# Ledger of designs, part 3: VH-VL binders against a0b8k9r932to1074

Target 1, 143 residues: a0b8k9r932to1074
Amino acid sequence: NNLPLDGIVFISVRDEDKAEIAEVARRFVNAGLKIIATDGTSGYLRGSGVPAERVRKIYHGSPNVLDYIRRGEVKLIINTPTTKQSVKDGFQIRRSAVDYHVPYITTVQAAKAAAEAIEKALRGELTIKALDEYHREVRYRAL

## First folded at step 13 (VH-VL)

Design z6
Fold by OpenDDE, fold request of step 16:
Structure z6 (fold): chain C 143 residues (1-143), chain A 122 residues (1-122), chain B 107 residues (1-107)
Amino acid sequence: as target 1 above (143 residues)
Amino acid sequence: EVQLVQSGAEVKKPGATVKISCKVSGYTFTDYYMNWVQQAPGKGLEWMGWVDPESGETYVAEKFQGRVTITADTSTDTAYMELSSLRSEDTAVYYCATGYFSFDSGYPFDYWGQGTTVTVSS
Amino acid sequence: DIQMTQSPSSLSASVGDRVTITCKASQDISNYLNWYQQKPGKAPKLLIYAASSLQSGVPSRFSGSGSGTDFTFTISSLQPEDIATYYCQQAYDLPLTFGGGTKVEIK
């Protein structure tokens, strides 16, 4: 359940969350993280001026998000419930997150807390409070 | 109010084909996958597969591979489950059920049809 | 496939009793377990999702706990209307699989 300071963040969020997540994603990029996202999410992010690479759906072959997870490149997943993602893909991504110990966030509030914690950490200003807020919001499931 | 209304009871002979319908109302049909569950008399529940009404994507459990076809008609908000080469062991109640996926909730079946009884006898 | 072993297969208890049902997964399924209630002649009804989350509209006497491979479903005070068969179901991986069920009766 480590705070990611580098690597890739995978984002797949519902339409109503995209505006707020775009700001969070911008903060991640400015902090040196790379964003990969599903079609709708990546499109919105790019339209908002946030660099985000579109990642293939799993059933469309490699490379896809599972490949990045298995290589240890994905350090955080942001996934709010959306009707646009394949449920089958969701099952595989979720399982991979657990198998490879990748933390995931499911709310905008948690995403904001993560961005705040990352920024503070990079400045050497990480506080117990900020870390507690991050750990309270992020979910991590290990085998 | 969300409702899943299934077609009526069926009586079939071995080797025949049955097609059950599940009509939905009270929500956007394409927002959730539709699942099918089999329950033989006095037995437990067995997941058969699902369909994504929006994309048409399907998944069928291995046990039913080759005999089950799951489809959806967005023009009528109706999901279908077709079972061919019927045998006595297919005698059961069949349910349609919506599934909701998220990293937090998992995949619970929150709404169910009333069930359709299929009897296979010579 | 993930096997779900549910126990007991049946039980009889008195009104007001605490009832406990267990479900064991053949592998770690995190907290992706659901519990359903099926009354005679009726479709199943979702009671618990994500191992411990109470479905909206479900009485608080129903609860679930556990994570990994061992899970527990509890009725804190059994009521006459709780006569039913209860099923656990894993939603960790495909294919989705159910426990064998537990038939709950009242003495």
Scores: ipSAE 0.849, ipTM 0.940, lowest interface PAE 0.6, mean pLDDT 94
Fold by ESMFold2, last read:
Order: sequence, then structure tokens, then C-alpha cells
Structure z6 (fold): chain C 143 residues (1-143), chain A 122 residues (1-122), chain B 107 residues (1-107)
Amino acid sequence: as target 1 above (143 residues)
Amino acid sequence: EVQLVQSGAEVKKPGATVKISCKVSGYTFTDYYMNWVQQAPGKGLEWMGWVDPESGETYVAEKFQGRVTITADTSTDTAYMELSSLRSEDTAVYYCATGYFSFDSGYPFDYWGQGTTVTVSS
Amino acid sequence: DIQMTQSPSSLSASVGDRVTITCKASQDISNYLNWYQQKPGKAPKLLIYAASSLQSGVPSRFSGSGSGTDFTFTISSLQPEDIATYYCQQAYDLPLTFGGGTKVEIK
């Protein structure tokens, strides 16, 4: 049951997914979650009216996304693949997510399922079907 | 369509330097890291490191630190690996290789150059 | 560094035989393991990524399985064109590391 009902969601997505992910992120904020995001994603989210805090690149020091993960503050990671993402940062973030058991989502479909499951949980309407959909789309330690 | 074309075979003496090129076509050079892999005769594959062509950031595996310089020239879409202070055990085929990173796929190398044979002998 | 121990280092089998190659990682690497085929004089070719995902255009007789530290690569029915050396490679963390290779020959 790794459904995040409070805490931080880290979001870093490719340009093509930003519009759909902004709508998902709005649902997370309405549910009481906080958003942190990389530069391009945070800029898009804020321009769409979704509060999101920019995180520093890892080599710029603290606080960066790894610090939030290691402190247990990040409850969910949404990262869709892009050719423009730093491969070195990707290895570091993925390793930290695995080491600290933070679930991660790599598709827009899974992000939408997570938002729906969280919204149903808040209304007291969470069902076996909603949990099954969420778990099918969310990765835990790469699976 | 994607093509990684390496420079030709080289014969060098111990103590010399070799610089191997890898010219890219069929994709945007700055979008993918370029990796280098060594294969000694009759031996396995060994990852040497990479360069990010966009930023120039590099990573060199510990075994090669101090002797290997990996660079990229975005004006010619060409990556380079320079190995200095050559030894006879550096006789090998050297490959450039690239691939796509994601949390789901890891980092498999989809595209490889044809290889460059370097022979170090006195 | 993550060490990849591949076995056997070589094998001979008959056409039609099932061939199994193993890789063991020195630590948990989840499913971030790739398999490559290298024919003599040629560059390696990606066959399997993420432990079990078949690369596009690769024949279905090739498969992979495993997670954590123990991984298996299988050729369900060995064919003459499968003569090659096979390498595993972990892609969990830097530096990237390969197994020592398995040379497959036909009796």
C-alpha cells in the first residue's frame, strides 16, 4: 500500500508529457501533496498555476532531490524518459529511489491512475479496483 | 540510419598516444552520451567511460583514470577517446557505443561503432 | 564497483540443444541487466535488456530471466548462426561492468 496521502512528489518529465502531468500534479496539490520538480518541469507547472518548488541539480549541492529522498520526504517519483535528461543524475536518483524504497512512475497512464486512487482514498471511496489499477502501473524497485 | 563511424586501425609504440574518433550520423549528437569500450584480443568487454556531448561532462572508469581523455566536438558531431602512455596490454579493439537511459530500460547500448584496432608494439 | 561473474566461460552444444548462461552480480542490481551477442570480428549486438525484455528484431528463441543477483540467459534451440560470445552487463550503477563472456560453439 504505497499510496502517498501526504508528503512530496518529485516530478521530472519530457516536454510532450508536461501538459497531461500538470493536470495530474494539480490533483496531487488539491489532495494536500507538495510538488518538487526539475527546472523545465517546475517552470511549466508554475506557468500552469500548479505550485512546484524547483530542485537544485545534484552537483550544485544541498538541498537537492537526493537529500529529500534520503530524509524520507519524497513519497512518489514521476519521471518519464527523455533524451535531454542527465544520465548521471538519472543513475543517482534511480539508485536512491531503490535504496529508500520510493515508488516511481514512468508513464502518464500510471500517473493518472495514482491521482485517481489518491482522490478516491480522500473521499473514502477507495476500492479493490482502484488499488489494483494503481499497483499495476506503479514500479517498486524497478518492478 | 543511425551510424557510428570510427577512425582506422593504428599501430603505436609503447609510451605513445592514440586518439580515436567516432563520427555520428542519423541522430542528434548532443542528445545522447557517448561511451567507450575496450576489448583486448581474446578477452571480454570493459567499459572505459563516457562524455555528454552537450555539456562536456565526462566519467572515466577507475582503471583508465590518468591516461584516458574522452571528449566531444559538437561542430563535427564527433566524439574522441585519447589514451596516453600506451603499453603493450593496451593492444585492443576500441568501440564507441550509445543508448537511451530510462528508469525502465536501464542503459542498454543500441548502437555501436565498427571498432578501431590499436596495436602497441616495439 | 559491481562485479559480474558469468559462467561458463565456454560451452559446446549440438544444434537444437537448450543453452543456458548465468550471470551473478556482487550486489543486488534489481533487473538492470543487459545481454549482448558478439560474433567474431563484429561489434556487440543488444539482445535482451532489463533482464527479460527482448530487443526488437531478436528471435524468440532468446530469453532472459532473473533479478537481484542471479540472472539467466537461454537459447531454447541452438542454431548454427548462434555461434558467438555472449556478455551480460549490469546497468544499475556506475561504473558499467560486463561479465567475462561465454563462448558458444557447436559440436
Scores: ipSAE 0.498, ipTM 0.800, lowest interface PAE 1.9, mean pLDDT 88
Fold by OpenDDE, last read:
Structure z6 (fold): chain C 143 residues (1-143), chain A 122 residues (1-122), chain B 107 residues (1-107)
Amino acid sequence: as target 1 above (143 residues)
Amino acid sequence: EVQLVQSGAEVKKPGATVKISCKVSGYTFTDYYMNWVQQAPGKGLEWMGWVDPESGETYVAEKFQGRVTITADTSTDTAYMELSSLRSEDTAVYYCATGYFSFDSGYPFDYWGQGTTVTVSS
Amino acid sequence: DIQMTQSPSSLSASVGDRVTITCKASQDISNYLNWYQQKPGKAPKLLIYAASSLQSGVPSRFSGSGSGTDFTFTISSLQPEDIATYYCQQAYDLPLTFGGGTKVEIK
């Protein structure tokens, strides 16, 4: 459940969160992280000038987000509840996050906290407060 | 405000087919998957499968594969469950139920239809 | 498939009693466990989701706890209107599966 300072962030968020998440995603990119996202999310991010690779839906075959997770490349998942995402895919992604110990964020607030913590960490300015806020907001379940 | 209204009781003979409906109101039909649950008399609940009304994507539990078809009609906000090759053990109450998926909440069934009794007898 | 073993199958208690029902999963399901109440002749009603989250509008006497494989549902003070069969249900993986149910009666 450590701060991801490199690697891939998978993002799948509901429409109303996309604007705020775009700013968070921009901060991630500037920090050196790579973003992969579902179709709707990636489209919005790219439209906002944020590099984001569209990842295949799981039922469309490989490579998909599960492949990235299983390879240990996805270091963080941002998933706000959306009705536009396949529920079946959601089940698989959620389980994989748990099985492979990938932390996930489900709120815009938590996403912002993560961005702040990552930026501070990279500058060597990480504070206990920032780290506590991050750990308070992200979720991780070990089997 | 949210309503899931199922079709009426059915009496069928073995080998027949039954199709029950679940009409929704009070929310956007395509926003949530529609689940079907079987409950034999005096027995527990058994999940049969679901349909995504928006895409038509379905999942049917292995026990019911080959005999169950779950569909949705977005023009009428109605989900359907069709069970063919009926047998006596199919006698049960069948429920439709909406489910909400999230990483935090899991997948609870928050709204249920009133149930449809299907009786299979010779 | 994930098997959910619920116990006891039935119980009888007095009004005001603390009632406890357990549900065991055949494998780790994290906290993705729901509890439902089904009154005679009625559809099930969601009471608890995510193992311990109380559904909106549900009385506070109902609660849930646990994670992994062992879960507990509790009625802190049994009321006459609580006569029903209660079911646990895992939502960790497909297919979704329910416990066998616990019939709760009043003495």
Scores: ipSAE 0.849, ipTM 0.937, lowest interface PAE 0.6, mean pLDDT 94
Fold by ESMFold2, fold request of step 16:
Structure z6 (fold): chain C 143 residues (1-143), chain A 122 residues (1-122), chain B 107 residues (1-107)
Amino acid sequence: as target 1 above (143 residues)
Amino acid sequence: EVQLVQSGAEVKKPGATVKISCKVSGYTFTDYYMNWVQQAPGKGLEWMGWVDPESGETYVAEKFQGRVTITADTSTDTAYMELSSLRSEDTAVYYCATGYFSFDSGYPFDYWGQGTTVTVSS
Amino acid sequence: DIQMTQSPSSLSASVGDRVTITCKASQDISNYLNWYQQKPGKAPKLLIYAASSLQSGVPSRFSGSGSGTDFTFTISSLQPEDIATYYCQQAYDLPLTFGGGTKVEIK
């Protein structure tokens, strides 16, 4: 089902989405997930009181986001479109998410749905309807 | 409105160098990578590479490595593609193109220059 | 490099006909495939991105489908202004690569 109940969420979002995503990220942390994020996103999250580890740009070496993905540690990716991201890094991250079967989310609405589904699962209240909503909003490849 | 305006047609001899310009207006030049595409007569499209105008990062496809230099000048909002050691098979139309990267959309090119014809003959 | 095999290389059809063009990738590219239209003497024009998403302002008679390695582009009812060459392009991995093109003509 790929609903992450443990592990790391990678977050890289445009400035307009950071406030709403910070609330979502707080819900992930409260659920026991860890956050790693790109520089601008990690700075915003930490400034909002959400623990998030900064990951290095891919060309700066290890550990970077690709290392976490390849080790199976990243369980969910949240990436909303931004013009300030390296297109080359975007290709590498997206390819790795597809190749390593990491679900990814590209909208704030889908991120909120993921947080709700995770919270309900932890309370034992996850319904078929809530899980179906999560899967509809999350991008991933069938195995 | 977005415009990509390329320099005019060129006629060159084998061994020469050509430098094609692509002047941008209607968007922030440093926000989008600029791509170059070759189309030989009667043939399809072939991606040559790109430049990030903000950082100067480039990628040149293997076929063109060693002969192609792709650059950007942020003071004039102009990208350049320079092809050296010209051969007759470099006769083609060359396009600049740009688009928006997203995990959902891929990397489609929604804006193209008008094309620049380069003819290499003795 | 990911090779894109497009077929047919050319076709002729009557106004109103349904036209189908296929594109096959040498490896799984998910849905990261775009379709372009190029009229003679003009630059390519984006029609479809992400395999099936219609670009803004493109007529609804154009559609795309597929994922993985097999992709289809369809013109539901061919119009005279659709005379062009059509190209697929993968955007899964670098280098970006195009199919060989399909010339569409009116009988």
Scores: ipSAE 0.513, ipTM 0.807, lowest interface PAE 1.8, mean pLDDT 88
Fold by ESMFold2, last read:
Structure z6 (fold): chain C 143 residues (1-143), chain A 122 residues (1-122), chain B 107 residues (1-107)
Amino acid sequence: as target 1 above (143 residues)
Amino acid sequence: EVQLVQSGAEVKKPGATVKISCKVSGYTFTDYYMNWVQQAPGKGLEWMGWVDPESGETYVAEKFQGRVTITADTSTDTAYMELSSLRSEDTAVYYCATGYFSFDSGYPFDYWGQGTTVTVSS
Amino acid sequence: DIQMTQSPSSLSASVGDRVTITCKASQDISNYLNWYQQKPGKAPKLLIYAASSLQSGVPSRFSGSGSGTDFTFTISSLQPEDIATYYCQQAYDLPLTFGGGTKVEIK
């Protein structure tokens, strides 16, 4: 589990996945994460009421997704494969993700699982704190 | 049923130009980049570059810049590689190749043309 | 450019032998390493992608392993039809680069 609890999620997905990914992205935003996305994905997300910042394609210059990755700002990448993706950009983004140890997800199912895991981690973190408080109180009163 | 069919062997003089074709069938030509690979006699494989048939954008590896032009014609589903100012060291088999890019799979070349032998002799 | 050092450059083995070929990358390439087989006069054929994933239709005697900089290709039981030259190729970054090849012969 190398999933983020804060920071930026970069999303670039094929058209067929955009509707399901918009629901996942909404869950990320509700969990306190920020979204950046490429043109088609960002347009869909904003049109669906999900706040997402548009990032430039790499060949249009800086700032682009590589700049965010290199600054350590991107904590998760969601990229589902598409025949319409620039292979050149794909190489650059993937290399940067590997070089900067940014986890990436390539399927809608994995993206849904990531959202669920983040939501459970937020609940589990609270639960662990509550349990620690209870056990400390019990042991204190027994002493 | 995917096929990449290349043009026939060429014999050329130094200083000439050769243009090799790669005709595609069995998939949507504009959906996949087309790559070119050189194999000189007694040497291994060397990637020359690619074209995106949809946009026409290209990448040419540094060794080949200035002499190689890679193009695609979407009206005929055919990619081309043109090598100018031929030298004897350009004698090689030239392949077109394609594959599917994915963060998980990398970029393996699933499909290859049969190869085109170019001989450059004085 | 990422350099791929492949060894050995050639080998001879008997039918049924285990054959091992190695590739070393000049930098960490994760698992983005492919293996191709090329028979004389024919185009290369993809055998293994992503270091260890067997391409559809490829016999199970072929396998690959490794990540980072060191990769291994194995033929578990050499067959007469496996006489070929084998190439590794990194697909981590541009330009794409191949190893120098390994010629495999039967004794």
Scores: ipSAE 0.432, ipTM 0.762, lowest interface PAE 2.3, mean pLDDT 86

Design z6
Fold by OpenDDE, fold request of step 16:
Structure z6 (fold): chain C 143 residues (1-143), chain A 122 residues (1-122), chain B 107 residues (1-107)
Amino acid sequence: as target 1 above (143 residues)
Amino acid sequence: EVQLVQSGAEVKKPGATVKISCKVSGYTFTDYYMNWVQQAPGKGLEWMGWVDPESGETYVAEKFQGRVTITADTSTDTAYMELSSLRSEDTAVYYCATGYFSFDSGYPFDYWGQGTTVTVSS
Amino acid sequence: DIQMTQSPSSLSASVGDRVTITCKASQDISNYLNWYQQKPGKAPKLLIYAASSLQSGVPSRFSGSGSGTDFTFTISSLQPEDIATYYCQQAYDLPLTFGGGTKVEIK
């Protein structure tokens, strides 16, 4: 999968990761990406001055993150394991990510690598090293 | 040390209801979903469903829908599986098991109760 | 539902032998496949998760591989304490489903 230079990034992360992810999200927004996030995550991001649209839980109906994924609008998912996340929703989101070939990141380190790669790409400074770091940290399955 | 301790063996008649408990210790009860697995004598494992102890959210496999109720009591760190309208085919060992979800790990059952034998006979 | 076809249903091998068990999923389940060991009269025990990740505390003689629809579980050197029934389980989609199991015995 290619680096997302536009589109939507879906973020759902643990409380302990929110501070660092807020900085990453800020970088994404500055790069022209749109952020959608779960309730807790979006609230934290907005509180930190980062624009983030709250997405309802899947079992609460549409529109939800699956709608955005299926429409091809979500280009990247950042999901660090959280005990507050609906596991059923998680299953559906994860399956959709795989089915629609949406890359996903599960660590803060990987999220930072993605931000770095995107910024370099926009400046025309993308290197093989930066791209390798991104692909090493991001999971997806090719057709 | 994580422990899942289930209630004792049950003997029931067809049409009756059985309720099995699974008490946990060694971890925060609400951090992980509690799953229930059925194993008929000499047969394989079959997933029945789960409960989120924190929210009470449940999922029951189609095979057991209408007869199974999975609940959790956070005040006692105990999960329950109630099976009604018992049939001879429900004779089995029932296990509770914690599940851990992540995009990387999938959903492994990392801790298991010792199992509860339920015998249904007329 | 996703069907998991496990083979063989049973096998007998000697101590020190390499043992291989396979599971085939009815559809692509990525790497969301777990392996469990169940000794007689005991609850199952997680050995492998995410197709190839060894659970903490599990001996290194146990391993898993595969992705998509075909998966393999291996015991590099069978030990007497490995007598058990082994199960694969997909965690790609709900409902969760198990393979039929493989009973491993020592000759």
Scores: ipSAE 0.849, ipTM 0.939, lowest interface PAE 0.6, mean pLDDT 94
Fold by OpenDDE, fold request of step 16:
Structure z6 (fold): chain C 143 residues (1-143), chain A 122 residues (1-122), chain B 107 residues (1-107)
Amino acid sequence: as target 1 above (143 residues)
Amino acid sequence: EVQLVQSGAEVKKPGATVKISCKVSGYTFTDYYMNWVQQAPGKGLEWMGWVDPESGETYVAEKFQGRVTITADTSTDTAYMELSSLRSEDTAVYYCATGYFSFDSGYPFDYWGQGTTVTVSS
Amino acid sequence: DIQMTQSPSSLSASVGDRVTITCKASQDISNYLNWYQQKPGKAPKLLIYAASSLQSGVPSRFSGSGSGTDFTFTISSLQPEDIATYYCQQAYDLPLTFGGGTKVEIK
């Protein structure tokens, strides 16, 4: 379960988490990661000055998040429970994350830990503590 | 308190159509998908499909495709399940149930209606 | 479709006994498995979600374990009010599917 130091982070979070996740996303972007997000999330991020590409809902066709996952481009998923997310899409994204071994984060706390670990890693300052915290928070299930 | 209240028992003839309702209270109707589950007498549970009350998006299990229509009325916080071309084997109790989706929790059915008995007989 | 094979189909035990029910998935479903209790004439009730998480308000004598394809539901000390049929349900992929159920009775 390696830290993503490049690639795409897919973000879909509930409204109450968007403010904090915007800061996390900013840190990801500054670290060289690309952000793709659902409509509501991407809109908020862009409104906050964070570059985020809106990704199509799966039922709206390709390219969508599944395409990016299957191509190995999505290296991390941040998905906090939201009532505005398509559940059907959620099922597919979650399955793809498992099938393609993409780690996912479901809390703001874990997202912050990931950002911290990534930044330290890029500076060559990664500590065992930071890595342990990341691994403790990130969900990863192999088939 | 969350409540799912279903319509009353139905008796139908083969070939007829039945439409049962599930009225929701205690939470925002559009926040969760509404599922329908069939249970024939003395048999197990079978998932029929769901509806997103907000968008109207539906998914129907293959077994029921072509005969089942699941809808939602946000003005009355009521979900519906319509089953057409009724057969004797459609005799069952039908439940509505809300599902909670997350990457951590999966998709458990937290709340259930009391069930609606549908009897199909000549 | 993912097939859920539940065993046994029925069992009878004494009050205070440890009861174990198993559920096997036809493919890896990670930990996306739920357990329900259905008492006679009533709607099912969620007991366990995500294979091992106890639903709020559910007695601690109920538990679940497992991941992948093999899952176990346990009642540590069977009580009279536990007479019911129990079902596992996978929520890994659509369509959602249930096990065949296990009828639990008391001797």
Scores: ipSAE 0.841, ipTM 0.933, lowest interface PAE 0.6, mean pLDDT 94

